Miniprotein binders against Enhancer of translation termination 1 (ETT1). Designs and how they scored, part 31

Target 1, 377 residues: Enhancer of translation termination 1 (ETT1), of Yarrowia lipolytica (q6c872)
Amino acid sequence: MAKRPLGLNKANKSKKKKLDSAEKAEKAVAKEISPENDESAEPAPALTLDADEEDDMGQLESLYKNWTSSERDSPRILHGVVHECDSLLQKAKGEGLPARFHEIYAASLLDLAEFADKKKPVKKKKVKSDDVAPETSDMFVDAALERVETGLEQYPEDAGLLFVKSRALKQDIDEKMSAVSKEERKETAKKMISQLNKILEVFKLAQKHASTVTPAQLDVVEELIELSGALESVVKQSDISETTLVACEKFYNEILASEKDENTVKKAHRGVGTCKMIVADSLLDLLDDDDEDNDDTVELAKKNLKAAIEHFQKSETDEDGEFMVTLAETMIQYGNLFETESDDQKKWYGEAVKRLRQAQRLGVGKYDEMILELEDD
Below, E stands for the ipSAE of ESMFold2; O stands for the ipSAE of OpenDDE; V2 stands for 0.75 times the mean of E and O plus 0.25 times the DockQ between their complexes.

## First folded at step 13 (miniprotein)

Design z7 (from z1 with L16F; at its last look DockQ between E and O 0.83; V2 from the best seeds 0.70)
Fold by ESMFold2, look of step 13:
Parts: structure tokens; C-alpha cells; sequence
Structure z7 (fold): chain B 377 residues (1-377), chain A 120 residues (1-120)
């Protein structure tokens, strides 16, 4: 049997598991955190009441940098950032603030949602009152969306604002999916396809206007791939991921064409490899069991798997055992498509065994039985 | 219809091989060529590959619902892909970044048309 069912943890199953796991983590954080009761009345770094507007933005940037460089275990710094944003809004008195102000404000509200309590019923669209602060995770997401839209009214091409919008729209899907019963998940996921399309449009527009690539932007791309797989798994409609994969792979390839930072380049290679692996997996899932002639489809899948492995190999590190398992599983899938006991099959199974042993040495999983089976060709 | 669909997949695989050959030629141009032009050529190659993959998925789904009308429309889209590949092959020697970007827009329109066919 050349097509051994080796390698669990397909991307589609992994994405569904991550969605469920993220839902549980958000509920745990939201239950513990209610900082409104412990909020200080003292305005954070407001000592420069007579300061220039450029100095005020520098102070805001410094506060935000404290958050982004911290362990992010507590909302304390974020409350300071939001308080400074509120102060700058009052000082501006209806005058324009820079795009970066709106970006920081919206991003901080979005990050604050991770610490807020979850709302039990399915949320409705909200019209926010000026004098009511957000209390629940979904209210913070709604506030972030309102802030980013205000910024985009003045700066419609700002890539930073557009990336924050894509993050907020993705989080809005997570909020809606976490608020529904198991029985309602499929119908809710169907409604989220329109939201997914909006995220993709916003992401493509942000990508068009981006002058530089940041780690946060790469995280958004990875989350979009995961989200599309999760929605596809729930809806049982295998067309959602194709559009998302195209948009995300394009973004990664633009990084590879121009970026010099080693860590960013490696992350982009992992992104392209993941997209190609998912394409190959999807092609193989569409094979007709009764069709005698699948050779051309299998060959196309093999080309995508080979390309995925090449990209993954350019992004390997000796310290990432979880990635070693991902690469090994891809190599096993590729090896499964060769003739049984061929030299090529033995080669790729051998490369997979090498990575599985390394992952075990790093404490990632136990693969002794799988290794034995791969070596018993 | 089943035989026509198998021939379409075979044609797509041959077009993939032409895209691979283009990628090799672009790597040669990278040694001496204008960096902006080489970057746009790389992106055009990736976009052709994306369109090809979308067509492959469309073929596989039509295999399950063998409509003669949908197969004819799919054949026309594959011919469009082949034309775009040929245009890129011709641009390798004398293309400039703006001309390559115009081709990229044609490829994006092809992908949109493939998406619309799949919705049917």
C-alpha cells in the first residue's frame, strides 16, 4: 500500500483546532480581566499640556512601544495608551489627527478585547454612544472598527490603518463564531463568508499601499489562512480557501522579492510553503475514487508539494520542533505519491524520519511507531 | 465530456511546465536586468500560477457535474491563460515594468472570471 495514511494534523483540521482553542483562551482571559474597576483617574503622561502636537504623538508612540515590547500579560499599558488617545482627541477639537494616531488607537482597542469578558448572546450591530466605554470583547472590537473607519475617511490609502481594519474584521468573525451554539455554527459561518470577502479586499488594498513589512502584518496573513480553513471546515464548501490562499501567497512572494530581513524572509518562505501544501492537499481531496486516470492531477499535486518542501527547507531552524513535524508530514505526503519502494519514496520518507527524530529530541511529540513504519518500506 | 475534461487537465500541466521554464529564464535575467522589471516579472509568473491552480480546481469540480456548457466556458478561460503565458514569454527580452503591470491586470481579470464560473 503506497498511499499509507501517515501524518495526522492536516492544515484544515489544525485550523479548526486553533479556532476552538483560541475561543477557549479568549473566554479564560475575558473572565479574569475587568480593569474598569481598578482604573486610575490619573491621566497617563499628560504632563505636557502645553506641548506641541508632534511631541504628543511621540509620547503616544513611546507608550505603544512599551506595550508591543512587553510580555502583554496585563491590560495596564493599554489603558494608558487609550487614555492618552482620549486626551489627544479632546485637544484636537475636531482638527485632523495623523493616520498613525488612529492606527494606534484602533490597534490598542483591539488588543484590549483579548482581556475583556465575552458576551454570551449573539451580538447585534451597535451604535456607540460617545459617553459609554466598551465593556465586553465584542464592544472593544466594534470600537476599534469605528476608530479605523474614522481614520480611513481622512487617509483611505494608509496601509497601517488598512491592516488594522483587516485584523479587526477577522476578530469580529471570531467573536461571532464564539458566541453561537454548536448547532448554529454552520449557518453563522456561511454568513461570515461575506465578512471574509471584506477582509480579503481590505488586505489586498493594504498590501498594495504597504511600503514595508512588519511582523504584525505577517501574523495577519497567517491568521487569514487559518480563518479560511476554519470556515471551510465548518461550511463544508471547499472554495473559500482558494481566494484567500492566492491573496496570501501573493503577499508572501512580494516579501521574498524585496525583503532582506532574515526572520521576515524565513516567515515568508513558511507562508508560501503552507499555501502550496494546502493547494496540493485540496487537489488530492478532489480526486474521484472511480476515475481510472488521475495521473495529471497527482502530478500537479506533486509539483506543489515539491515547491512547498523547497520553501520550507529555506526556512528551517534547529530550534523549532513544531515546524520540523510540519515539514516531515509534507515530505510524507510527497513520498506517498511515488511508486511503492521506489528510490524517491525512500528518500523522502528518510528525510521525514530525520525531522521527526529531531522534533522528539526537542520534546515535540513521540513518533517511534511512525518512524518504524516509514523505515519498513 | 469526461475525456474532454481529462484533456483540459493535461493541457494545464503542460502550461505549468511553460511557467516553470519562464521562471528559469527570469532567474537568468536577474543577473543583468533592471531590478524593478525582474520583480514585476516574478510577480507575473506567480499570478499565472495562481490562475492555473484556480482553473485546475474548476476542472475537478466540473468533473463531478459534467455540464457541456460549463466545459466550453472553461476551455475558453484556459485558452486565455495560454495567451497570457505567451504574452509574458514575449515580454522577457524587451518588456518594461509598466507593460508587465498591464499584463498582471489581465491575469487578475482572468482569475475573477474563473471565480465567476465556479459560482455557477
Amino acid sequence: as target 1 above (377 residues)
Amino acid sequence: SKERIRELMKKLLKLFERIEQLAEKIEELAKEGDPETVRELHMAIHELEYALILLAFAILRLKRHGSPEAVEELEQLIERLEDLIQKLEELLEKGDPETVRELEQEILELMREIWELREK
Scores: ipSAE 0.693, ipTM 0.903, lowest interface PAE 1.1, mean pLDDT 78
Fold by OpenDDE base, look of step 13:
Structure z7 (fold): chain B 377 residues (1-377), chain A 120 residues (1-120)
Amino acid sequence: as target 1 above (377 residues)
Amino acid sequence: SKERIRELMKKLLKLFERIEQLAEKIEELAKEGDPETVRELHMAIHELEYALILLAFAILRLKRHGSPEAVEELEQLIERLEDLIQKLEELLEKGDPETVRELEQEILELMREIWELREK
C-alpha cells in the first residue's frame, strides 16, 4: 500500500468508470411496518453541526499552537497538524472551511518543506518510471501555494492568508534558486527579483487588512531582505536591492506607525535599521575610489548609518548578544566615516566597544583583538 | 559631465536636509495635530526619503554609465522631488489626510519613474 503523501492531495481525477451494471429491479418488499404511536421520544437535541466544526477547528488551532510553541526540531507535530487538516478537508468535502484553516494548512506545509529533501538539480539521468519521486521541499511549497490560493479565492482580503502567501512565494524563490543549474542561476536570479516585488505587493495587501502584525510575519520581511541580498550577489547588479529595501523599510515604518506591541515595534525598528544600513553600504560600494568628489555621497551614507544606529538602539535588548555585535559593527562603520582620531570617531568606537564587551559577556564571539584596535585609535 | 552629476548629488543632499527638517516639524506637530494627518505626513516623509535614496543610486549609476539624456531625465526627477517636498512643506500648515495621500501617490509615481530610468 503506497502511503499517499500527506497533504499532497493530487486531485486524482478518479475516472468514475461507468460500471454499466444493468441488472435487476428486485422487488423492494414494502413491509408495512405499523406506525406504532409511541409519543414520548424527546427529540434528541439537534447536535448543531456548527459545534462539531468549531471543536474541530479548535483542535486544529491547539495542534498548530503546540507546533509553533515547540522547539520545532521534529516534523512529528507538523505531520499531526497536516493530518488534521486533511481530516477536516475530507469532512467538509473541501467547502465551508474558514480562512484560518487554509492559513494553518499552508503554513504547516511550508514548515514541512524545511524538513524535506531539497530537489537535486535534474541531471538528465533516466529516472526509471516506477520510482515514486521522493517528496521534495518544492512539492510542499507548491502545495502550500495551492492551498493559500484556494483560501484566497474564498477570502481574498484575509490578512493571515496573504501573509502565508508572501511566505510561500519567498520559499518558492529559495526552492527555484536551489534547484537551478549553475548556468541558469544568474538568469533565474534576475527573474526572482521580479517575484520579490510581487511578494511585497502581497505583504502590503496583507498589512492593509491586518489589525496587527505578528513577529513571525516580520521574520518573513527580514528573510526577504536577506534573499534580496543573496539574489543581488548572484546577479552582481547593485540595482536589485533598492526596490526591495525601500519597500521593506516602508513596511516596517507602516508597522511603527500602527503597532503598539513592544516586540513587534522592536523588530520593526531593527528592520528599518537594517534597511538603512544596507542603503549606506550600497552607497559606499558605489563610490569610485578615483573620484575626489564623494563627500556628498559619504554624507548621505553617514545620515543613513546614523538613522540605522538610532533605530537599532530602540530595538536593543540586554540579552541579545548577536544583535549587540550587529549594532557594534554598524557603529564601527559609522565611526570609519569620520576623520581619523576625531572625537566623533572615538565616541562611536567607544560605543561599539561597550557592545562588543557585552556580547562577549553573553558568550557571543571573541572580539578582544577588535576591541584593542578600536581603543588604540 | 562629471560636474553636472556632482551638482545633482549636492542638490540631493540639500533636499535630504529639507526632509529631515520636515520630519522634525512633523514630530512637533504630533503633539497637537490631528493624529490621522500626522500619520499620513509621517508616511509622506518616509516616501520622500525613499525617492531621494532611489535618486542617489540613480546618480551613482549614471556616474559610471550615464548618457547625457539620462542626466537630463535625472535633473527633471530631482526637480520633481523638490516640488513634492515643497508641497509637503505647505501641507504641514494646512494639509488634510486626503491631500497628503494624494501627495503620497505623486511620490510613488516619482519612485516608479526613477525605477524605469534604471531599465533604460
Scores: ipSAE 0.623, ipTM 0.878, lowest interface PAE 0.9, mean pLDDT 80
ESMFold2 (binder alone), look of step 13: mean pLDDT 83; pTM 0.845

Design z8 (at its last look DockQ between E and O 0.51; V2 from the best seeds 0.58)
Fold by OpenDDE base, look of step 13:
Parts: C-alpha cells; sequence; structure tokens
Structure z8 (fold): chain B 377 residues (1-377), chain A 119 residues (1-119)
C-alpha cells in the first residue's frame, strides 16, 4: 500500500483533456417538463449538519486544541490533526465542510511547514527522476494557501480563514526569501515588500469581519512587522514599509479601543510600541553625521521612541525578562538622543539598567558590561 | 534650497504637535465613553503616518531633491494641514460618517506621498 503523503492532496493531476469522444448519442428526448411555477419559496432547509458531521468536527476541534495547547515541540499531534482533516475531506467528498474545517486544516499545514526541511536553492544537479522529492516547507505553505482559497470560495467573509490566509501569505514570503540565491536576494526582497500590501488587504478584510481578535491573530501581525523590517534591512532602503506599519498599528489601536482582555491589550500595546520604535530607527538611519540640520529629524525620532516606551511600559510584566530587555534597549536608544551626561540621559539609562538587572535575575541574559557602561556615564 | 527644506521639516514638527494635542483630546473623550472616539483614534494614527511619510520624503529630497519635488512636497504638507484642521472641526461636531471620509482622504494623501518616492 503506497503511503500517500499526508496532507498533500495530489488531486490536480487528473483533469486531463477527455475532449475527444464527442460523437454519438443524439437522442434529444425533448421531454417538455412544464415549468410549474410552484412559488412556494420554502426557506432552503437550514443545512442540518448531520449529527455525525457535528461529532466529526467536534473531534477535529478537540485534536486541534490538543495541538495548540501542547509545547508544539513534536509534529506527532499535528500529523493526527492533518490525518483527521484528510479523513473528513474524504467522508464529505470535499463538500459541505464548515469554514472552521478549512481554517484548522490550513493552519495545521502551516504549522507542519515549520517542521519540514526548507527547500534548498536548486543547484543545477540533475536530480534523478526516481527520487521522490522530499516534502519541503514550501509544499506545505502552498497546500495551506490552496486550502484557504477553497474555504474562502465558500465563505469569503470568514475572518478565521482570512487571518490564516494572511499567515500563509507571510510564510510564503519567508519560503521565497529562504529559497533565493544570494545574488537575487535584494531584488526578491523588493518584490516581497510589494506582497506585504496584499497581506494587509487580507488583514483589513479579516479585521472588518472579525468580532474578536485572538492572541494568535496578534502574533501574525507581530510577524508581519518583523518581516517588514527584515525585508527593508535586505533592501537597505531607509524606507519604512509604512503601509504595513500603518495597518498593523491601526489593527492594534482598534484592539486597544475594543478589547478588555488584559493580555490582548498588553500585546496590542507591544505592537504599537514596536511600530513606533521601527519608525524611530528608520529616521535615525537617515541621519548624515555631517548634516547640521539633523535636529528636527532627531526630535521626530525622540517623539516616536517616547511613544514606544509609553506603550511598552503599559505592557510591562514582572515575569517577561525578554521583553524587559527590549524595553531597556529602547530606553537606551532614547537616552542616546539626549545630550551626553544630561539629567534626561541619566534617567533613561537608569531605567534601562533596572530592567536589564531584572532580566538577568530572570535568567534571560548577562548585561553586566552594558550595565557598567550605562552607570559610568 | 536647503533653507526651504528646513522650513518644511519645522512645519511638520508643528503639525505633529497639533496631532498630539488632538490625540490627548480624543483620549479624554475615550475615558468619557464616547463611541465615536474609535474612528477618531484611527484618523489620528493615519495623520501621524502621513506626517512620517512626509518626513521621509523631506529627508530624501535633501539628498536628491528637484525644485519641482520640493513644490509637490509643500502641497502635500498643506493637504496634511487641511486634514488636521478637518479633524479638529470633526472633534467639535461629532459626525462619524465625516470621520470615515476624512480617513479616506488621509489614505489618499498617504498614497500620493508614497508615489512621490518612486519619482
Amino acid sequence: as target 1 above (377 residues)
Amino acid sequence: SKERIRELMKKLLKLLERIEQLAEKIEELAKEGDPEVRELHMAIHELEYALILLAFAILRLKRHGSPEAVEELEQLIERLEDLIQKLEELLEKGDPETVRELEQEILELMREIWELREK
């Protein structure tokens, strides 16, 4: 029994052109079925999901919840989720599945891509025909995109599907950037920046149809900001992916306006703070050391770093040592924009040192040298 | 000239101070539980980003600017000032449909500033 590769439905092969046998059977039995206009618009029976379909989806949700609640260190549970998705897809004959099915399946394929071997840049070596090319991460991302599009054809306004589509489009950029040669990397990064706008359109549509935002949806927005910065760093254009930052900050501010969950609000403040920090960094990267006219640009960078710090302070926790380091670094950067030995510089370095010492106590890192430099100033 | 570009950056900083003052007023209204505050907050952030876009355009023009590009940038800054003035008036009147129209005008301004990068 040939082990079918799990999740990669090879369905695309068989629409071969059976064009040919046009010929024979003429018999036009024109049975005049009289259009009796029975106007009884009985409301289309609510598709009562058969009790078996509700139980099948309940089982899938339980399996997926077991995955999402795990340490996610092993794809074992995830292969179980994908196998159940394949089973349900076969049972339903690909029809009548809810939006949530397509969402779970696509999300699970994206999670499988993280455990898969990355596509190596194709060195022109003649791959012999018979080696079944190993399933690469790009193949899972492609399968996830196909699954999400299949769901969106049926449920075009489903926020969950739209958020998974945005995640899949983000991962597709990561795959393209990983597979590209060093020589083509800059040109590919420029093209990928233009794809961020498409992810943002999908996000805006998802947000419009979302009643509530999940923490996992916020993580995708964070990853878009990080990807934006990473692509800009490759392009070496001192250009903010401003459309990405705007839409991400807009999304976070809408969360801050609507959400009451303390953790969601803290994540949204971190997101806004990160956007403001990236703006400040990009402004500072445009400073020419020989230009006496930098003062206004430095002031604009100061305002953004101050806003970043204020948002980060609203999201600060006594247990998150990694975030304390990020906040300390932002405070150092803000301190660096003041006059040397000024009271403002000393204040911000002192606030950074407090957080670095707290992060060290939490076991996040060693900052003893950096602390000494900031205290000797 | 370098002097004209310096005046533009100073104008942007003054416009940012006006945006910050509007943000404070909106944050006060938010504490009062005004439902229209959500759309007003969005418009503030869009204005802040349009301003940042213009700041980057100014910095690029310092390096490679034509006189014509400086004139186009002056017009875009005047449009930003007009949009800030419209938002100031909207905060006094409280019309949510007009806030959405303003957001769309800000987004169009941001698009035009972005197109100025490709020139």
Scores: ipSAE 0.582, ipTM 0.850, lowest interface PAE 1.0, mean pLDDT 79
Fold by ESMFold2, look of step 13:
Structure z8 (fold): chain B 377 residues (1-377), chain A 119 residues (1-119)
Amino acid sequence: as target 1 above (377 residues)
Amino acid sequence: SKERIRELMKKLLKLLERIEQLAEKIEELAKEGDPEVRELHMAIHELEYALILLAFAILRLKRHGSPEAVEELEQLIERLEDLIQKLEELLEKGDPETVRELEQEILELMREIWELREK
């Protein structure tokens, strides 16, 4: 690597790219806190024709299906769902409602948070969520958590409620991290560590009770991985990432063993590859500069990177330029761990160049200078 | 202490190679239509998970370890080796009840590793 500094600099660039991405997301949310435009607060729509008029849960299910099948770019249908949930809650007068009611209600409140303002007003009195509509994204998330806990008191092992809870707890961390000043970010992230462990425990319980895996469950796992990376970026605590990563990788491997749907299988392969890549990065970050026996740790990292590449290759498509870049970056990281100008290093740089050229042709990024460096012997 | 910890990482790499050889054998059994291949694949992944958790525990003990934690770590690595040996023997004999028992032992190992890291 002395003759070609790409090895060391590329590794640092990869870590900086991960950190910059997480930092940019936090900055973007802070910038967006000021917008308060919400022209989508239209009157709630009536229930759709998909449901029996005499079957209250059937009507609710049909309306929620309209939402989940839509482009989800406006809160109009969600307002109808929440209105129907409020009506059913008042009709039942706090008596037993099925777990699915609580799941739909809480999920709809979480989805509404995406359309709400991100305001941090002066501390207000506690607001009763059932009687007064939440006004800000954090209030919607709090209302969803209250609803899911109400459901779990009656149905403590319901997988649907537990998956919604894990999603709500993850979103709660995003709300808290977005609301804090730059000077307070590290301290706030430290406080979120126990919340991350709680999300992991809730997810494991939901996983135990689930009969199938939906796209929403897979998205939560990806978001959990991203959350661990964001906390690592702020607090520099690698201890969190490996327990979360192992649990997520285990889940993806269980999916690979049982699922046949091509999209689910590809997403699971990308998930395993991502977990193995992060494990390798974390191992390399923990190297003791004074330790003379780092070779064994580097070899373990190399084995994880090779496995990540193999999984990524099983999920590769000709249409996804963003993923081609991810795969190429992983190949470069792997190549950097070989001797400078070795046949193995040249092989993996060559494979990376192929993907970077393809991504560039799809309009994803500008890599001409990086390609030149990788091909420059 | 530091020399003991260095040897533990080297031992983990040797155990990983044994796990990789097991994975190759399981892939060959898949080509021959062995019905137990799925459960054997999951056992391999569980051994890999335990190994990764041990690797992180080793790296942290190099920076902050106690003599008692090093002893416990050594015992957990020997237990991982024993579980790998049991799986190697299963591929020779093929005992379905032993596969189920092995998976429970691996899960318990991972829980104990996690408890060590919390200390």
Scores: ipSAE 0.630, ipTM 0.869, lowest interface PAE 1.2, mean pLDDT 76
ESMFold2 (binder alone), look of step 13: mean pLDDT 78; pTM 0.787

Design z9 (at its last look DockQ between E and O 0.63; V2 from the best seeds 0.66)
Fold by OpenDDE base, look of step 13:
Structure z9 (fold): chain B 377 residues (1-377), chain A 119 residues (1-119)
Amino acid sequence: as target 1 above (377 residues)
Amino acid sequence: SKERIRELMKKLLKLLERIEQLAEKIEELAKEGDPETVRELHMAIHELEYALILLAFAILRLKRHGSPEAVEELEQLIERLEDLIQKLEELLEGDPETVRELEQEILELMREIWELREK
């Protein structure tokens, strides 16, 4: 198995050794061969370079589609995609490649990072000089960022490249947070929260140039919300990354306004619902048990949970047991904000129990104890 | 100071009720209105809701650590939100470009609310 040269352009600092070598060699050989002017230069048909390039990109798209349509359990196909990208890059001499090439290549590098060993926090062990540092996940993310930037230099308004850039920037945060020491973790997380705003700027630009949003692009927005929450948990600030949440909810609402695909619309409703739920949770986390003035905050949390439930209900499917659990949990949380044994509380607990029983029938979890608690009230 | 902060949260809830009523009117307009105008009006509603949520968090933070000056700044931001809601109420029959201009004013309000977080 040939060691793939990582397309890490080692900046070969070609030390221009000034090879001074002066040597003289004179040889004057004047040979006169008069090439006869045979005029009949029929213009060689311009081999339309375009046809071979279209076939090469068609092959790359086919390989990438085979990866994306696979179980993605093995990097074998993905390694095929990256090898084809390297081959095309060499053939094109790095010029004239379409935006989609850079997108596929960068996306494939990001997917390879998931199979790579994570960079361990370097305890100052004297790495002996001769051990080729193993390819770590951070190296693939860095290479993906470089590839996306190369694409964006040529195609600055390409939505696909901008979405992959957003994914790469998100994954770079994950890599930085994984590589950081325990002592620096909180300070690094604070810095990473400020980088979420840059991801959002890239997302806004991507969305502005996107005619349609793919499910995979929505998954990146979901992952941004999760990353925001994870960073906040590390910082232990009571404040939401409000800007991230707001921008993600805005993105989903713009999708709901433009998209007609049922699955995309369902995902966008889930996304809005999740944002509304996180807002409600964070409002409730800001309650002070000693404060008599919590009623208005609780009412605001109720309104957000109600909106979350309404969005989740629009995205509900009879086959998604995991989502039924999420919806049930949100209904329970909304029920908990009503008076104990109220008709409203009983209603929402009853709607939660229906979904928990459905999830359990689908083989998702066991909720018998929780169902009993919600029925005994 | 605590009473003044309580009044701010009550004002936000009333503004949310106005936003909700405006959203219902936009849903009615969506049946017969210009689809582009209706789309921009929906976006402006969501942006007003976001600005309101940011203000709610700012109030809750000020309740814990607020200066009198920060409370006055927050009152001004809430008044601006009220003015933006009123402008949107007047733009229900407006052109989509004027609604997009209002969305930019809402986005600027959200930025100023966020800057108040860093103080």
Scores: ipSAE 0.646, ipTM 0.883, lowest interface PAE 0.8, mean pLDDT 80
Fold by ESMFold2, look of step 13:
Structure z9 (fold): chain B 377 residues (1-377), chain A 119 residues (1-119)
Amino acid sequence: as target 1 above (377 residues)
Amino acid sequence: SKERIRELMKKLLKLLERIEQLAEKIEELAKEGDPETVRELHMAIHELEYALILLAFAILRLKRHGSPEAVEELEQLIERLEDLIQKLEELLEGDPETVRELEQEILELMREIWELREK
């Protein structure tokens, strides 16, 4: 049984110019998709859905597909998706909705957060203003979390809802970090670091109930790695982030052991390589300059960088110049750990130069100065 | 002491060499072995590597603080890693299909390493 949503419907009544454009975009989309050009295919009816519910979900799926296939530069289509979700929710009047409805609704609210204003520190000043109800990004993320939990009450093992939950939880950390004062950032970051592995566990649970994991769904894991590094930078204590990094590497290796989709496998190889590169960099950052013997730690870092390069090479293509730069940077870091002007250092600098030249030919960056430095004896 | 901590890093590197040798043996066994058993053996190797990396970070952090009690606990955890590596070496010559029980011991080791880092 679906619960009537509070807050979201009232937030959508906001007079804010961005939210007013949602109603305009909805009408414009309906005009653009008129009967003379209507070739949208609706999903086949589910055995548990009547004709009215199938027609409604079919329209929602088509509208959401328009969003996901677009350039996503404007919230216009998203406002239409959310409006349709609000309409279906109101029409249900306590009747259960499919898991897919909750998934689309929550995912759309998360995507809307990217277009919303950030919450600002409170500076209450007695002024006469009509800032009645601005919709902020944190409010959209909170609404998405409420929506996904409502769906999970009815469908506790639904993979789609669990994938969206992992996205929402990760974004919730970003919102909390953006909203805190300078004095609170360190303490808040410490709390958020402890939550990173919990988010990964939600993602693993989603994978357990899914037939496959898409490259797009793996974006959450990449974002967790990046977020871990950002939070570590704030706390200046890297003791928690390494366990998150190891957990992410473990997850990517599980993907490599079970998945067959070529693009998912390539992305998992890039994930393992990234984790190993960060491990190596973190090991080197922790060296004590007072210590006269760091050779074993440097050797461990070298082994991780070599393994990272090997994984990256398994995912390399002739078309991805930006990744060629990533691989070249890793090769440079590996070469830096060899004796100056040694044959091994020259070899790996040479491999990096090959990739930098290829990336430059593809229009990705300008590396003439770096290439000269790498070829300079 | 700093000398004890330096010796621990040397020991981890030697243990990594043994893990690498195990990985090579598993690649040879993969040609004829049960696919599920081979997959679990690969995961066990990765889990040993993860535990080793966590221990390496623990070593480097203890250099900065130098707690004698934490160093002793770290030495015990590294000895457990070595014991688990040896069990996997023996398992490959015996009954590799029992690797799941070994994985539980490795997971317990990782949990204990995490608890040490909270100190």
Scores: ipSAE 0.691, ipTM 0.891, lowest interface PAE 1.1, mean pLDDT 78
ESMFold2 (binder alone), look of step 13: mean pLDDT 81; pTM 0.811

